# Designs tried in a protein design chat: VH-VL binders against Translin-1 (tsn1). Part 3

Target 1, 220 residues: Translin-1 (tsn1), of Schizosaccharomyces pombe (q9p7v3)
Amino acid sequence: MNKSIFIQLQDQIDKEHSIREKLTAEVDLLDEKLRVLQLLLANCEQNLENQEEILEALEIIKSKTRGLAELASNFPYYKYNGVWDRSIQKVVYLYLLASWTGRLDKSLRPTYSLLSLSEVGQILQVPVFPEESTFHLSIEQYLHAVLSLCSELARQSVNSVISGNYHIPFEALNTIQKVHSSFQVLSLKNDSLRRHFDGLKYDLKRSEDVVYDLRIHKLV

## First folded at step 16 (VH-VL; from z1 with light chain S32D Q98E)

Design z2
Fold by ESMFold2, fold request of step 20:
Parts: structure tokens; sequence; C-alpha cells
Structure z2 (fold): chain C 220 residues (1-220), chain A 120 residues (1-120), chain B 112 residues (1-112)
């Protein structure tokens, strides 16, 4: 074997390590901001006064997602996408939650519906269906985000009853039912996505129980 | 729009040092994943690769010419400089600079080229 | 050094007909089961080279779909499904598997 060949292989190994290190550093910075936004949105029904904090966090997350996309687009997507996959799922999830709860803009008007994958891509200014192997939002990331939204909506249904906001449980149930019906027609051959979907039945039951309790006590 | 342009002397005497400057616009060498390379073409002959430099100052030289070549960059001026020492008439060629993408190692945008003649 | 051998060196073609250019490498250019460090360039008369194909088969931006690259390992082919007058020039293959990056000797495509 030619020693020049091994020198080139070592150079390539060093390049891959350097690339992963840089991508991981950007993902860590993004994750820090995701944690902040998640906490703000978990309590948003109870605190409308935190809207400016939510909007600031959304802008920072958009900026950091764009920075990650710029960096990652210089490298083969499928070789490195595992570095950011989970964090990008959470970005999508938090934007879905912000939209559903009316926190995506200053209007404070809940949509009670799902942004599409294309709409999320447009808002974040990140490709969805690229013609090249570059950074993009994947269908699997979006589907995981939708399921995470349902889990959070089920939890927020309980809090909304405690605080006296009785319309949230009905909208949450409506959304979770639509997701459940839509996922039934999908062929979920991905083990991770299938396991995530299996948990949806517990979110559905929890949301149904809240609505049932409201009807029994004539609070609606 | 990405453009590159070569500049330097058109006539150089044997034994002198040839200095060529590539000035580019539409991209920056501070952008991760990009670089600039130099390729020459003797009149009527095939292309010959000389050297590449990337954003991280990682440099690659043609091994047979390595002792005579130096490639450097000035990111603030959007310039890459190639020097070739102890030139000889065999170094007569059109010299091109081109943008290179890391990991792909292609040359996706080329300058117009500059002819350098090495003669008495 | 990796030697790149092109065939033919001269390729007269009738407009509208297909053309095929072969490039052979003295050693394998295949990396990681998917990539070949093989590139195709076109140098039109009086112009600088332009990238046509990278990594064996990927078409560069703005390159018409009548150009395609194929092959793996040591044997590569550039195909033009329907030659047009603008396709005249010298075609070069290049490898970037190891330094020095090397070019084939060129194939002159001309309309007859």
Amino acid sequence: as target 1 above (220 residues)
Amino acid sequence: QITLKESGPTLVKPTQTLTLTCTFSGFSLSTKGVGVGWIRQPPGKALEWLANIYWYKNKYYSPSLKSRLTITKDTSKNQVVLTITNVDPVDTATYYCARSRYWVFDFDYWGQGTLVTVSS
Amino acid sequence: DIVMTQSPLSLPVTPGEPASISCRSSQSLLYDYDYNYLYWYLQKPGQSPQLLIYLGSDRAKGVPDRFSGSGSGTDFTLKISRVEAEDVGVYYCMQADETPYTFGQGTKLEIK
C-alpha cells in the first residue's frame, strides 16, 4: 500500500472529527434555547404576559437553526444528520405548539390547528424537500413533532380546567383525534416513529377524560 | 454572483519568482466548506492542478511542485495568492483560479485565466 | 500519481446524435461504497473550463439533463444524449481521490 494513501485517509478522519465537533457545538447552543422556549410555552395559558419572552426565544431559535443549516449544508446530509435530528424535531414541535396556542406572533390568537411541514419550513427559512443532499426538515422529524404536540396538549388540558379555561380541552381533543385518525392511514415502518405513535392512545384517553369530566359536572 | 479573476505578470524571466493573485467576489473564504485552487494549462495541452487552500488554512500542493509552490489567502481582501519559485519555460501556461468545495473537491467556478510566458 | 486515460481523443459528431466519452483511472476512485472522486469538465473554445459532473454522476447546477455521468471504480463514461452546437469543446475527466489531482488528456468534441 502507498503511504500517500494512508496520509489522505488520516486527513479525512481528521476532517470528519472536526466537522462533527463543530456541528455538535452549534446543536448544543440551539438546545439551550429550546429548553428556555419549552418552559415558556408549557406555562403560556397561565401567563399571557410572557409573550415578548416567547417571541424573543422564537427569533433566537430561528436564527440558530438557520446558522446550523448554513454550516451543515457544506457537508453530506446523511452522514451527519444524526447530530441534529432530535434537536430539529424539538424546533418543529415548539413552532407547532406556539402556533396552536397563539404565541407565534403578537396576535395571541390560537390556531388550534397544525402548521404543515411546508409552512414550518417557510417560517424557519429551511428547506423541506431539497433536490440536493443538504440540510432540510425531514418528514420523520415533522411526524415526531406532531406526536409531541399531542402529548403536550393533553397535559395542558388538565391545567386549563384548573385555571377555569374550559374551551382548551375541547380544542385539544379535536386536534388529538385528527392526528390519531391521520396516523392510522400511514404505514409506520420506522420503529422509533411507530413506538412514538403507540403512545398517542394514552394522550387521547387523557384528553377524553378531561372533556368527559367537564360534561358530567355541567361546566361546559 | 460568484466571480474569480487572475492577475499578475504576463512575462517572467527564467529563475524569477512568479506571483499570481486570485481576486474573487460572491463568496468569502471565512465561509466554512469553501476554498480556492490553482490550475494551469500549457498552450495546447491538458489541465494541470497546482494547489488548493480552504477556509481552515488547510493546503494541498501538487507533490512534484511542492518545493516551488506557496499558496496563501487574505480573507479580508477576498484574495488568494500563489507563488512559484525558480520558473522555467515549461511553466509557460494559462493560469486559472477556481472555487473548490470541501469534501466534493471539485472546481465549480473558474476565473477567465491569465497567460504567463516564461522567456528570456 | 493516478493516470486518467480518455477515449476517444477526437470525437466528431453529427448534431442531434448521441456522444459518449470514456475515462479510465489507473486505480479505483470509489470512496465509501457511494462516491467516486471523478469529475467532468467542458472547456469551450476560448473559454475557461466549466464543471459538468461531480462525484461520478451528479450534474452541476445549470448543466442540461442531456449530460449524464456513469461508471464506478476505474471505468467512467460521460454521455450526451443529443449533441448541440453549444457542446463543442474539449472534455476533461479529473480525479480527486489522491494528490496530485489529475486530468485526462482531453477529448475534443466537434460537429462534422
Scores: ipSAE 0.000, ipTM 0.391, lowest interface PAE 24.2, mean pLDDT 85
Fold by OpenDDE, look of step 16:
Structure z2 (fold): chain C 220 residues (1-220), chain A 120 residues (1-120), chain B 112 residues (1-112)
Amino acid sequence: as target 1 above (220 residues)
Amino acid sequence: QITLKESGPTLVKPTQTLTLTCTFSGFSLSTKGVGVGWIRQPPGKALEWLANIYWYKNKYYSPSLKSRLTITKDTSKNQVVLTITNVDPVDTATYYCARSRYWVFDFDYWGQGTLVTVSS
Amino acid sequence: DIVMTQSPLSLPVTPGEPASISCRSSQSLLYDYDYNYLYWYLQKPGQSPQLLIYLGSDRAKGVPDRFSGSGSGTDFTLKISRVEAEDVGVYYCMQADETPYTFGQGTKLEIK
């Protein structure tokens, strides 16, 4: 005897819930590793001794990301992307930061430069710009990550001054300025992204202020 | 029940090395997300974080004191050791070890603290 | 380093009355628009510090409901709805957004 329509619906609900649980479990593992790397990169100039740990963390995150990608590829992207969007954004962010600070392979991009989405995809060995039905790094995730990077760079600028690394604020400002200019030409349709972009103005101002202070005090 | 206890000398001469041991129970440094941190408090002053060590190989130090600090763990003994070289009277403080929850990044259980005086 | 600034530094309170302590950070402690790496500790006289609030607003195990943490970004507040005699001590805020972890100056709560 065929199940009633409602039983069928319940089965579908249960199936979807099961999928979300599996995905969430993977994301949770990923998030734990992300926090490790975040802490390692929090004070980059003082963590030169942690280079090996940083590289190890990056590899672990790569592995976890690929694992998630593989699992997620079995399901419609648009249905479940909410489970990993934030985490993947963070993955991208941390790779951007690692690269920018020279903690990643310098052959990919020079220090104080911004990795492209394609480059991040290549590093992580995950798809970019595919059909929306498959797992991929999205443009929105990348853009969020870039904005997060700018915020971090502004913060690092202040810290670098305290540490006597007076060149960092200039590099940070340069990057933030470029990002700001680039975003102005983008047609952003995502509300969250727009809000995040609004924060960039603050980061830019902070970075400018740091550089200004350095000049006033004749430190540069 | 989680407990931590600091042990070591209570009096140290300037320029000498201070070694403090944290012995704990109720948790293990083999458990993911578990760490131990050291925090000190000069008499009548605020708290100052010194260093953290976790179940993994990660160690973190206060940048201002990094050159003088070494933190190590013996998981089998449930002990964490903090070493401070070239001590000065300014290092006089009550030293606490505390359990640190990684990913939350708090100190949720503290030892009773041990007062260390640096004096000639 | 992130500078943590508490106010007031001294807080005389009548038992049964509410209390409020402010903590400001020199930079945002908000991570990924999700968690604030801000913590509150209480050090009672002659005792070691004890955790009250973690991640800005989550109450630690065993902490009474009269304690609450709020705020986001750079401004945070610890509230005690009804101060009791056992609440006497020095309150510290701490940030763990980046190393080194840094504490506020402390707020000494006393009973009037």
Scores: ipSAE 0.000, ipTM 0.495, lowest interface PAE 12.7, mean pLDDT 90
Fold by OpenDDE, fold request of step 20:
Structure z2 (fold): chain C 220 residues (1-220), chain A 120 residues (1-120), chain B 112 residues (1-112)
Amino acid sequence: as target 1 above (220 residues)
Amino acid sequence: QITLKESGPTLVKPTQTLTLTCTFSGFSLSTKGVGVGWIRQPPGKALEWLANIYWYKNKYYSPSLKSRLTITKDTSKNQVVLTITNVDPVDTATYYCARSRYWVFDFDYWGQGTLVTVSS
Amino acid sequence: DIVMTQSPLSLPVTPGEPASISCRSSQSLLYDYDYNYLYWYLQKPGQSPQLLIYLGSDRAKGVPDRFSGSGSGTDFTLKISRVEAEDVGVYYCMQADETPYTFGQGTKLEIK
């Protein structure tokens, strides 16, 4: 018995919904781990004893991200990417932060620089420029993550001063300035990204103020 | 008076690890804003920056050599150590350690340098 | 990497005459519209390099007034108002705007 056109449409709707539910479930698990890592990295300059926990969290997030990638690869990317975009942005952000602060590995070597999209992809073992139909880290996700990093660096700059780590504000400012300059030459078409970029000006000013204060007080 | 002095082997075989020690006086790596860097100069060539270490945990490496370089400090001994793995004849150079002020990023005091030759 | 280009590479000078060395960077070294992360070093024959100028224009401790640094952005100049015999050596400019810190090719100053 052939189903009517409307029954077929309903079946398709139901199928799509079930797919979204499956993806959402995986994303929820990922988000939980992201929250943990975010907390661990929030004050990483004051506590080196949590490095083991950070590495564990990073590994779990990597695993979960890869799992999501595998699941998502079965479905059209642009149909379902709304389910994981924010979470993946956060994944990239946290890895950028971990790398910047030297928490990405056991070496505890801060880089005070930005991982490229390709480098993040390599670390996570997820494609960055594949066919459009497959799961990948997008440029937009990466750019959002970079902006998020800048906000966090501005925040941590203040905390670092309180802790007597007066070098951090300078590194943060340097990074934010570079990001700001780089973004100015980009043709951003995404409204969300544009709005996020507008916030960078505030972060830049904030970081500049911190550095200015340090100089005025002759702390540096 | 600020002084720095490099020490280590003057001859190293290819693929071996080179370990250089910088011993300094007149300043301390416990002082905020103070750092020590390594710069090398192949015979008859220009200067090349290798790595810096500072009073805190800040370490900087030349990106092209990062995989081969390790810089560490012993504040109590006023020493900074640079290790270079898998050396090649191209690593033959006079190696200098120098004091660096972080906020200025200069090298204001230099050691006398030590010539390291990499050869079979 | 930021490329530092010096000119000239060889500079014969008569004692008492002025000298000028140019250094150009592949990108701006100006930070926050204030400081230039440019430095000048002198390496006398058989000696270690010594700092002459930091942050583009500030003279290092013990450096004679006859040495001066100028410039901003991508174009910098080291000037010696009156060259002395003790000024013989190789001059290097360096940038510290970003890692890796990079040096110019060096300018060899010699007495005619």
Scores: ipSAE 0.000, ipTM 0.506, lowest interface PAE 12.2, mean pLDDT 91
Fold by ESMFold2, look of step 16:
Structure z2 (fold): chain C 220 residues (1-220), chain A 120 residues (1-120), chain B 112 residues (1-112)
Amino acid sequence: as target 1 above (220 residues)
Amino acid sequence: QITLKESGPTLVKPTQTLTLTCTFSGFSLSTKGVGVGWIRQPPGKALEWLANIYWYKNKYYSPSLKSRLTITKDTSKNQVVLTITNVDPVDTATYYCARSRYWVFDFDYWGQGTLVTVSS
Amino acid sequence: DIVMTQSPLSLPVTPGEPASISCRSSQSLLYDYDYNYLYWYLQKPGQSPQLLIYLGSDRAKGVPDRFSGSGSGTDFTLKISRVEAEDVGVYYCMQADETPYTFGQGTKLEIK
């Protein structure tokens, strides 16, 4: 038997597992910080005293995203991109939310506006449209993040009325309507993305109902 | 080693203000991501959420009771205080304080509860 | 307010058999396409509630594997794969998607 062939196969298995283990460890650390920021932003209209915590979490997430990008750029992108795909979607989503709510320091857009994919890439200092297969923010990650933003805006619209902040529902509806119209012109061949988009109608309805209730009760 | 303990009066007259204190150990409200909430249970009925307070002074109140509730904390004493103004016999319940994790909004550790009866 | 409806309200079970408790919310509790703001608590006789399941399906520390939470959106289920005598009590579901945070009516699990 040629033992060197099987030793070489085991060496390849070990190398790939070692690479995946390192990438997964970095993603796990990033995910921990994403949970913190997600919860901070979920209540940010109801708690104006948490701005320092939000800015700190944003900077930590940017730093960890950059560190992941540097580590991942040493390896073939499409072999390992599944390790971070969901986590990077959430990074993009939380930056969109932080910008929309006016909590992102030096955002490229005014409050209640949607950052573009290229603007998110600029803020995070991560490539968007690479010439080669290297670490980057994908169009699909961005589109998923935009849909997740709409779900959160619909939720915050409801909670804003409860807390007496009547301007948020109108801005949320406007954003959700624009996203809904923009997605209808896309050819969504990705089944996961299509299923995510199919849920947008519930966010739209929820947001519409809040605005309707405000108009009926003449609170605006 | 996380414990919470409710204290306060067991009998209160209608129209009075009810003050309940939660004293806890094994954690601190100076710790990021930590809060304390109050939940009550009228005899033989379901649980009812009242209010939460978190490490950075953020407060949440049940909207139907908000005008009557005040939640405060004293981080140095490991205490959270709930006041309920203008009590009525419908406020008769066992009152629990519980630790809340901010990032998930659960109640992962509960006190034993204290029964408060509101009657003339 | 989000209304939480539990079924059944009374659940007699023989020890060693499985049990299933349903909880329905009046609106979706799904946050993002990933998390549900739904929680399960057990209140044993004469005791305070204890957390069993958070975020729809995650077991709290120290909760046995025989407890599992499932479902998404508006329909949720707590399953006990093999009921033990210590599992007797009232089970509550709770939502924390928006204030006021609300509980179901409770499901009383009893030994037959």
Scores: ipSAE 0.000, ipTM 0.478, lowest interface PAE 14.3, mean pLDDT 86

Design z2
Fold by OpenDDE, fold request of step 20:
Structure z2 (fold): chain C 220 residues (1-220), chain A 120 residues (1-120), chain B 112 residues (1-112)
Amino acid sequence: as target 1 above (220 residues)
Amino acid sequence: QITLKESGPTLVKPTQTLTLTCTFSGFSLSTKGVGVGWIRQPPGKALEWLANIYWYKNKYYSPSLKSRLTITKDTSKNQVVLTITNVDPVDTATYYCARSRYWVFDFDYWGQGTLVTVSS
Amino acid sequence: DIVMTQSPLSLPVTPGEPASISCRSSQSLLYDYDYNYLYWYLQKPGQSPQLLIYLGSDRAKGVPDRFSGSGSGTDFTLKISRVEAEDVGVYYCMQADETPYTFGQGTKLEIK
């Protein structure tokens, strides 16, 4: 093949672009399903009747995630992970939320508890802690997801009070406190994670305030 | 072009059930991310959100009114129905249906509204 | 419920002059450090509400560029660079961070 170096470079650029397009297409499909599940879980206490739909959405997301993993495994992880990082983070987040709210199999973790990264990997049947050359759930994705969970729990705490579910704010606070304590012992090297973690203080305070109000009114 | 129109009784008696229908065009509730919400406005007062329904099976209600509200859809007819049981004069308001986009959570297209008066 | 507080409640403005409306939420509307679930609506006299701004700062389709939304967290502002006669009506802020969605009291903009 007698091509100039610049033509060869252009070919590589085109190939890379094609790969990104393929990955993006799969991620877009995944994102659509994520939006469905997020909608279903947005008001868990009010959507208890939607358990079947939630389970269906979870299975679809699992399938799509595995499909993405399979496709992504053909390419260097470090080169293309930017295409799916946010979406995969959301996948993990939604599974954490589903588990925490008792929508998943309780044999893994009881309600109001936090799934580990390994457990999420097991549920999704996606590798964790492998070499960065292959598709995997990363520690960073998991940590972001946990922080997102805390934010959501803090938000839902208020709605729970309105709905008369006074135990939820307590459980939420307990989880957020544990997460906060755990993060403090971690040596975070990622600026994005550090910034996200800084926001956890607000969530903690918010949850504390809700619980405090409940105690004052002798509701808990 | 997207349009919505509310229909139903304009006068209901206390304790009765109010049924309002939103008929829309220019979009479908079979489309992902599409929803329809109901918002009411008592005369001379601010807006109050009531309920949302989306392309999927889930529904969202105002917690304070949840026990009295039912929202349903007929995708084939491009209709959303809101039912309010045990109405009271306090439920007197102009009722609007509006399109909502999931993820954005806005109301970007509104019906003209229908005034419902609850009185003996 | 999240409480939305607008100020002022009445806003007389001379045509051609700028206008500013404030909206405060009882809790942060910022979601995951990316979006503020804050919206601005205008209800012209005798009409239905119409969307002006979504997600805090994005202008809805067909909305003139003289309208702009700003702010983050709990403090938000709607600005009109040059008020026109057609801008008369009641402006509402709304939050969609959590259910129930809640509106401000409304700000009545009138021409002096």
Scores: ipSAE 0.000, ipTM 0.503, lowest interface PAE 12.1, mean pLDDT 90
Fold by ESMFold2, fold request of step 20:
Structure z2 (fold): chain C 220 residues (1-220), chain A 120 residues (1-120), chain B 112 residues (1-112)
Amino acid sequence: as target 1 above (220 residues)
Amino acid sequence: QITLKESGPTLVKPTQTLTLTCTFSGFSLSTKGVGVGWIRQPPGKALEWLANIYWYKNKYYSPSLKSRLTITKDTSKNQVVLTITNVDPVDTATYYCARSRYWVFDFDYWGQGTLVTVSS
Amino acid sequence: DIVMTQSPLSLPVTPGEPASISCRSSQSLLYDYDYNYLYWYLQKPGQSPQLLIYLGSDRAKGVPDRFSGSGSGTDFTLKISRVEAEDVGVYYCMQADETPYTFGQGTKLEIK
């Protein structure tokens, strides 16, 4: 007895649903750890005692990202990559932030520097430019993460003045300026990425204003 | 000039706790990118890494010894302390502290070393 | 744990001649396609170790240019272009790719 066309379609629907459930469950576990790390890094300028917690969260996130990569490699990449796309953007963003703030072990970049896509891929031990369509960090994920970093640097620039850390606003401005210049030469045809980039000018202005205020009040 | 010096007991009995202090000058653990590590060398044998601590209190331990090791710092005193619990004659070694650079994870300046003998 | 294997373990050298020491790791130490977490130390007789080479090929401060590090991935070489009497001692390679950071067994360089 052959299966009817509708039995075959139902089998396919059930299989895809099961795959998406497995991937989503793993992503949800990753997302919970991302929320923890994000909170830790938001206050890291003022809390030098939280470094052990930051390093623990980074290792858990690396381990879960590797586990997701292994699971996802069993399935067609472009059919399911939407399940983890935003979460992986946040993984990249938090690693960029941890490196920039000097809280990432084995970064190889000094504090206040921007990791490249290749460097993030090496730190996480996931591919960045695969020859086959397998799990990897995409250029779009990295570019979104860089833009998210700039927003957070502008925010931390304001807070660093309150804590008396007057060199951070200059470093933040320098980083945001470099990102802004680099993005201006890109042809951003991706609607989501273009909309995200449109907001960068506000981060730049906010960072410029902090530096200007420090200079006219002779704090630096 | 950057200097490091190890201090502590030279003779310890098995099961006791060994406490070693690294006192350094010419740098501070409040400086970003700076840390101190501990390395030991049993007589006539190769070097063995034990633990590192960096300016943000980020700590690394040799996994096989982690349950026995504690590394701490006192930035105001320019000191790093290593504690090794439940010592055994196999822990007999010259103990070194060394400065480590976070970005490269090397040991660029070493103390003179202190020989610790564990025997009953 | 990453095993670091040095050869030779004993290296007698005539002053003024070149010397070469090999170090092999049990897994790749390459990071970011250009950086290797590999280091070379010299322990002179009666002294503490001193850093010679970091990240595979970069000379530490004050190290003469007759010392050079090369290699990538799993196979590394320390070369001394002209051995001098002050170069005697035990040479160690070390990896810092993953904990525990591990050293090779040492290569004893002697003047013959």
Scores: ipSAE 0.000, ipTM 0.456, lowest interface PAE 15.5, mean pLDDT 86

